# VH-VL binders against Large ribosomal subunit protein uL3c (RPL3), part 13

Target 1, 266 residues: Large ribosomal subunit protein uL3c (RPL3), of Bigelowiella natans (Pedinomonas minutissima) (Chlorarachnion sp. (q7xyp4)
Amino acid sequence: AAAARASSSALVALPGGRMIEVPHMTKDYRDVKVCSRQRKWEIREHMRDPIKMGLMGTKAGMTTYYDDEGIAHPVTVIALEAGNVVTQVKTKETDGYDAVQLAYKETRDRTIPWPERQHLRKHGNVKAMKHLKEFKIADVSEFTPGQQLKAEELFEVGDLVDVSGTSSGKGFQGSIRRWGMKRGPMSHGSKSHRQHGSIGCSATPSRVYKGLKMAGRMGNERKTVKKLPVMMVNDEEKYIVVRGSVPGKKGTIVELRPTKIVGKHC

## First folded at step 23 (VH-VL)

Design aa2 (from o3 with heavy chain K65R E100D)
Fold by ESMFold2, look of step 23:
Structure aa2 (fold): chain C 266 residues (1-266), chain A 119 residues (1-119), chain B 107 residues (1-107)
Amino acid sequence: as target 1 above (266 residues)
Amino acid sequence: QVQLVQSGAEVKKPGASVKVSCKASGYTFTDYYMHWVRQAPGQGLEWMGYINPTGGYEKYNEKFRGKATMTSDTSASTAYMELSSLRSDDTAVYYCARGDLYSGYFDYWGQGTTVTVSS
Amino acid sequence: DIVMTQSPSTLSASVGDRVTITCKASQDIDSYVAWYQQKPGKAPKLLISDASSLQSGVPSRFSGSGSGTEFTLTISSLQPDDFATYFCQQYDESPYTFGQGTKLEIK
């Protein structure tokens, strides 16, 4: 066999300070489906599976995976904090569309408003959770209020997921950096140094027209990184590992959704 | 009238496992979380974790990770706790206790199940 | 984890005495404290929740007070049935934790 590499592992801190050891992945590289141009062409005719259920997690950190060819691949460890409990299940009959609402990250009761706590009690007798998110999926019949979702039941090693989260904040920037607009005169007394010439061009003075390019924040927006292979799933130790980077800094709440493509792998 | 009736005392050897039952009556089983609390001989009380009978959401005290497994059977109104890989320091009385969703205190307790682990 | 520290560890008293047991939390837990009575060979019995709310069937001689980090259980006139071990418990944050207990003995 090709026993050219000593095994290696790295410790990653989960929320709450527990350290885990990410084992060296010594399985055949081909069993972990890394997306390639050739592979995508092979499966293109099976492009769309029914949309399946996802999970929420917390970005714990990144480490490096070395494949059997010695190539370094970044991987992200996503912690599974207490939660991932089904609350409200919506159907076309009850709500006009099919969706499963998921509660994630248990918190103290006193941090959650009474009406939201009553919503959680009504829909599965669920503990107070910091995050509620809907997942629109094809078939909600398998999900009931109060149900604990397990990552190993939803994902397998080699599956592709789309990971969504809030990107890192970059603070407020002028319209020049965000949209590439021209700078005004550069003088010490100019208040229009990085400013639009005019904001709003409207017959209705209380509104700014959509489509105008304005100063705004870069980052702090929802971003989705698509088609990340699942490298490991561990419900006992409460983590999932994906290849690549995910939005946000350590501690960012992320949503993992199965990639919407035909077939199990890209 | 609310009652929690636990299974009888157990004597086990190190390395064995034990499954303690807690049968609830006098209330709607799925309206309350079931907690488990341990009391070692001559020591205080330790919260072990809980299960939501609706849907099976579980949370464990980290001290008992991998040691305890909590399940429930809603049709029988019964909660279970399984202790694996028993050691002598697992000798204790194990209680089930009922808790409301937003109250982590325990208004009704089972009578306790003594688990003794000896060679 | 929130540490609950009870004092005293042992308290000797006579029937009719007024006794006070204190419990200090390692952080502000608002009023999320319960008190339990445990007799030898028996399960604990809930006396007080929410720092001061008496449970149904508990005699009015029991009272609780406190908020934040310091809490007290008071028995206004000790009865023979009250000789037992008493525990405080916080339920503000998981894992829920108990004080080490106060054994109330007859003098």
Scores: ipSAE 0.726, ipTM 0.859, lowest interface PAE 1.1, mean pLDDT 81
Fold by OpenDDE, look of step 23:
Structure aa2 (fold): chain C 266 residues (1-266), chain A 119 residues (1-119), chain B 107 residues (1-107)
Amino acid sequence: as target 1 above (266 residues)
Amino acid sequence: QVQLVQSGAEVKKPGASVKVSCKASGYTFTDYYMHWVRQAPGQGLEWMGYINPTGGYEKYNEKFRGKATMTSDTSASTAYMELSSLRSDDTAVYYCARGDLYSGYFDYWGQGTTVTVSS
Amino acid sequence: DIVMTQSPSTLSASVGDRVTITCKASQDIDSYVAWYQQKPGKAPKLLISDASSLQSGVPSRFSGSGSGTEFTLTISSLQPDDFATYFCQQYDESPYTFGQGTKLEIK
């Protein structure tokens, strides 16, 4: 099945008048213009109001954002397709933990199994959505089933987010690429340039330990990039821009979660 | 009996905005989606979008993104559609229509609201 | 977007005639098609849902058929009250789209 080439690109207007074409995978991401307003990015020093809730999004692509000082930032545009609706609120009392389930990316009704459709009907009267994800949060009292979450209400410029997604699959890879192992000598009669080398000892333990790093499939794993700053939020055009790269290829689903800050200054 | 009653005809100048209302009765307002469909003079029907009165989930036809804003008031059993930056090509009859969650057809319609945009 | 191509655009017929209106979808939409009747100055009225399900209160002379990409609305014996514009609509995928309409006129 020929991977349906992203048939259309979105034009992203950047500060300074530079236009970049950003491929998009869905019709919900059309002609997104990144705000021409040059905004100074500042990381919030005082996270007084932590982000309360996360969102799902679709990786649209990467581009360069120029701030008001003329500094170039590598950024990822995350499209917000139809969805991000609260389906279920889980509480410690009912479920043993606090979480909010979101539905994301509206799809055809017939593509969703009947039990899932009934779940969505029961919990917020929500249309068929392709993705369901739970977000563990400290306070779930503000969320109700059926509630549409808005990015501008949840995120502000300068907020730090953890972005999770499935990393790009790279197929079967050697130990050098997969694990960053060193190669052998290239000269002096060496025939072991990219071989793994020793995988254990003879007498003790007389086996290969489980989990030994070897060649194998690389990528297609859940990965999280932590503490990415939000550069732009636009609910009208349905996108979020974060600084840095996020897991996955264009068109993959990503989860934006509040950054977990560990330490005394949390 | 299920009834959808829309607000009266509107005449606006280019660049203005208009807000059309649709009051629902005869059924539980939150059990159904409210859709909006427009019909230009002598033209066919165009689906504009829908709103779930429960929670305010909205979906727009991309053609009307930025043009139309849908809202609802559950206490009044009323759906609203606001059209901004009106142009001459926005002249049409606008209908609200009831739709079930998993049925994309419209079983009940409002009487329509004529919006005329003229200089 | 799914395009619904409705034919003919205009149809002239007499009372008692059998009339058929066709709607073709640009892709397979299973049976997610509705038919509407619209009279001048009035809102559309739902006639048929799910390609063949006749709505309550609609005369039995109306019938719908089809699946996949081709759909038909048939009026077995045309009555004076049936002269109107008819529309097909798909609701398989958003955005929901309508056919161009068929104006049924008196011959």
Scores: ipSAE 0.632, ipTM 0.816, lowest interface PAE 1.1, mean pLDDT 87

## First folded at step 24 (VH-VL)

Design bb3 (from aa1 with heavy chain K59R)
Fold by OpenDDE, last read:
Structure bb3 (fold): chain C 266 residues (1-266), chain A 119 residues (1-119), chain B 107 residues (1-107)
Amino acid sequence: as target 1 above (266 residues)
Amino acid sequence: QVQLVQSGAEVKKPGASVKVSCKASGYTFTDYYMHWVRQAPGQGLEWMGYINPTGGYERYNEKFRGKATMTSDTSASTAYMELSSLRSDDTAVYYCARGELYSGYFDYWGQGTTVTVSS
Amino acid sequence: DIVMTQSPSTLSASVGDRVTITCKASQDIDSYVAWYQQKPGKAPKLLISDASSLQSGVPSRFSGSGSGTEFTLTISSLQPDDFATYFCQQYDESPYTFGQGTKLEIK
């Protein structure tokens, strides 16, 4: 009897029979059987044809991926919800730069303002999508408004991607945690164990310089994790798996972009 | 006048596949979405999904994911739905229906295609 | 999924009667409701969109009302041609869903 899986979570089958529970993001994110479609990943040489285009996705969660050699890899499952449709294609001639605007995560029509709906209508007759992002790419000629992008057509196992998103908020943090500042002495009569210390000089400048690193809110910023290898791509189940962690909490939107490779040994 | 003309009735064996066509006329094919709706005998209507003829973006009812595949041919102003791995419970009348981009109602319908799955 | 509960499932009425069919949504769907008429062996016909917008060519005896979770289709004076099955449909959120239908029969 297939255990009735809770409607609010998905089970991710791992190699060796270990199961983890991953929250369901949408109906488009279904149970992922990682072990059933294991592919050995190898970092491809950077001299191969570059990835043509990026995608948007939803961070579904992290798990462990075991390769065919039994090595455990921390991986992030990125759900590909309804969307990833090309809306506007920008060119150097028209806009001054080449980029493809991608629409992601289909939503209710009423949640999108009228101007945005008209924009989507004009550019590919696209349904209401919650997120619009531009991807700067070298060649936009292969993309047309209304075109749905497929992950398996864009990404292969072993490709390197930069994953961007909004990092998790950590609240108000001290200077040590936020900026990696050192502690003061813990002994010898010290009263400044975790205090910030000096914030400037008296005569010059007789003020605190703007931008001085101090305690404050940490996280909730756009961050990019670079050069993450693609471990698995599955359009049928609508997910992509990358090695490592990506910015944000489960459910946050992430952007997968081709890794910028500079030089032969980058 | 807007017309949607579907292909004829089909009788298939379990496990087979069937492809239903819907030819549109009387309007610009790419300006509207093509929806598919199923109606089992004596039952209600079930939305299966839609396709945007512009670019080919499709959305499926999860119930029919893996069962139905929607495609379109702009040059022929025709939408297609393929049903795979047919079962007896797939016996139904299948309708194509036109829908506007930001309207999920169906203003024009095909005449329906009866698909019968029997051993 | 949004569930559309249509009532009654069957309705017997006479020519000239005022008939009301109700559709209740499982959640607030604003006015994103359509009503269809279906005769045996025929495709559904759109009667009303956006809860109250009468389609072209549809007799004025048909009217729709409601917002949020409760919607009604009203036939002010039933005509012989009106005996059919009626369906409500929501299109606020995918998947689009229909009511189970109301069969309007002659009394």
Scores: ipSAE 0.822, ipTM 0.920, lowest interface PAE 0.6, mean pLDDT 88
Fold by ESMFold2, last read:
Structure bb3 (fold): chain C 266 residues (1-266), chain A 119 residues (1-119), chain B 107 residues (1-107)
Amino acid sequence: as target 1 above (266 residues)
Amino acid sequence: QVQLVQSGAEVKKPGASVKVSCKASGYTFTDYYMHWVRQAPGQGLEWMGYINPTGGYERYNEKFRGKATMTSDTSASTAYMELSSLRSDDTAVYYCARGELYSGYFDYWGQGTTVTVSS
Amino acid sequence: DIVMTQSPSTLSASVGDRVTITCKASQDIDSYVAWYQQKPGKAPKLLISDASSLQSGVPSRFSGSGSGTEFTLTISSLQPDDFATYFCQQYDESPYTFGQGTKLEIK
């Protein structure tokens, strides 16, 4: 307990209000090298480890700790809320590719539409869950519908993970519209635009309109932060700690996947 | 005919562990979640958590996280609940109860297992 | 956690009386409430689910009503077999919680 207080920063609240204190970790466990262009060319598919299963979590907060040299290291606590249950298992034979669908964050039954609840009943007799996400992995044979995934069985301290989540930039819905307004080559009415009245101007409104239709997007953004060291895994207290920052604000649902290529091949 | 039969009464010393069993019959064991409910002497009912016999998904009331461990053996149609580091205030009757997947009420209950913790 | 508050804690009534037990939830739980009867030394028995759905084999003198935050269990004509403790339970949100119980004494 004294060692934890000496090396830990402020308490971090998990969803539901339970507080944790991150145990001491003196340094980043693993730094990866930046691959040269020549080294990246040399890396081949047969040299890579098979893609392994990941998990989902909830960004709970960030804290800092100081290593033995006095340098501050930011870490992110990712809560493991109720869930991480295997539902549908897809194989090349049944679905044309290998994947495991994972259900995360148990919720009230009335929150989940009846058809989705029937899907969950069919695939493992699973409680209503807020999020369903598919993980494409190399070998699905170890996973069965209804199986509870444990973080300590999937990750070890020192592993590198890629963390994905929705960015906080949701205030920029219609990013193609924003991009178009910055450039707006043939929109009606502005002074610079009006000088094109006899040529070229009639096509710009159509292109902006067509661009919006062809893109089919409005404010939906995903980001991945790669190669984050796992600093702690604790299934008893329901959290994972990674070095660095992850996408999104407190409460953002994140996906943790093992990093495919680590610096040992660089 | 649905029936839940629990293991017999247990007397334990503080610090010991106890494992209560709940044998199910008369239905497909894996179609229903098994819940555990405690009742301290002269007190009301407290929900402790559940297990999905299909795949072993567990959820605990936060009050009992770290105290209780729920498991099941599908081949024996039996659910188990283990209490660790027993204290005198763990003295209670422990019930298993069957719950439908999307209904959190309990239509069938075991007879209860009395666990007494005394030195 | 959703708190379920039962009233009264103890109720004394005669055979033939109509009695009502009330359960209040600390938040809106729609109709996701069940009622149980527990006799001394026995496991609880489900009487009512979904606020008002009578369980099969339960006498028709038992009825339930309510929605949102207030729920009632009514016994229209008490019988000697109805001496027991009654519990409400919400199952809208985990952790599932019970009322503190109402002891019904019959004379």
Scores: ipSAE 0.772, ipTM 0.888, lowest interface PAE 0.8, mean pLDDT 81
Fold by ESMFold2, look of step 24:
Structure bb3 (fold): chain C 266 residues (1-266), chain A 119 residues (1-119), chain B 107 residues (1-107)
Amino acid sequence: as target 1 above (266 residues)
Amino acid sequence: QVQLVQSGAEVKKPGASVKVSCKASGYTFTDYYMHWVRQAPGQGLEWMGYINPTGGYERYNEKFRGKATMTSDTSASTAYMELSSLRSDDTAVYYCARGELYSGYFDYWGQGTTVTVSS
Amino acid sequence: DIVMTQSPSTLSASVGDRVTITCKASQDIDSYVAWYQQKPGKAPKLLISDASSLQSGVPSRFSGSGSGTEFTLTISSLQPDDFATYFCQQYDESPYTFGQGTKLEIK
């Protein structure tokens, strides 16, 4: 019988200024992976699971917890702002595929265009919400327009989730940062530390080859971080904690979906 | 004719809970949000939160988070508000009020329910 | 939270007078203001929405004006039935908030 540990974590601010404290996690969530015949079978069975419903949240911040052995485990707090209300329910009969649309993050009526407000009124009498996202799932029969989704009904501690969001924009980037090309000499009088080197031949062809790695824009695109363990779910205090990092900066809207694939190696 | 009829006055001891009802008639109950507003004796009005009878989406003034719980029963066209862990400063008149979806003003009000918390 | 400040807190007037009640918001709330009348022992009654839109069944002697941060309720010719407490309310941003009230008294 192991004794419960007292928390010593830093406070994380949720949207609206309320502070929460993430509990200290014990080593019992750190599994030793053994590639047995039973484990390989379990992975194959999970890959056949039907796609289940997810929800939306707001990245509130990260903190670090040290386990019993002193190993740092970064966690991300995802706030559940007002919303996660079902709006449009699509079926194969009505729309050719099965999906549930969620509305997330209640806002002032005047910030949402009239056509979108009429869509929300039609589909569940829903308050003005900043974000509408569609979740393609296997079974939509359990969902009705206007229904409030609760995180504790969808996720449990230990579940694996895929978290999607828009990565931070990094603007125009040089070839070193964008493509991992070698940096030029920093000493010996060189001034070409971050410049792109030679990009072609002067004899034949005298042009840039298509597909050559060049400077360009980086980031600001949709990314999914997969297989993040859920560390905490709290509908009363309106947050979820996942192990690891999620796309984007503090304030980024993210989508949490149950992981379809638990593992593929072994 | 739109009408909101609330349950009768309640006298409670500190630490108890109370559940106030608000029965609606004269309109489609699920087309409007139901709001709750309190008024302490001799004082002004304070918005507590609302519930969407369609689907049960609820939102609270942060001051009342954990104190008030709002529910509804669409088959009875009735909204409920439960106050927990009552204290003497919870003594007030509690009103239900109807609000249009995208308008946060209240066109129809219940008659009010007086909740008195005394030892 | 948006603070709504009413002035005056008490107003004495005679029948036939023109009275004004003002309400100041702590931030720009466009025209998302409602005005209510409350008589002793009764629930508030909606008079005006959208700063100036008169509710059905409310006498035309009531009018509202203003936008942004300052709003005014005017009663053009005070009647005996108008002695009550008046509240402004903003509904631009949750939590919705009320002014502290203006008690309109005889004399």
Scores: ipSAE 0.755, ipTM 0.876, lowest interface PAE 1.0, mean pLDDT 82

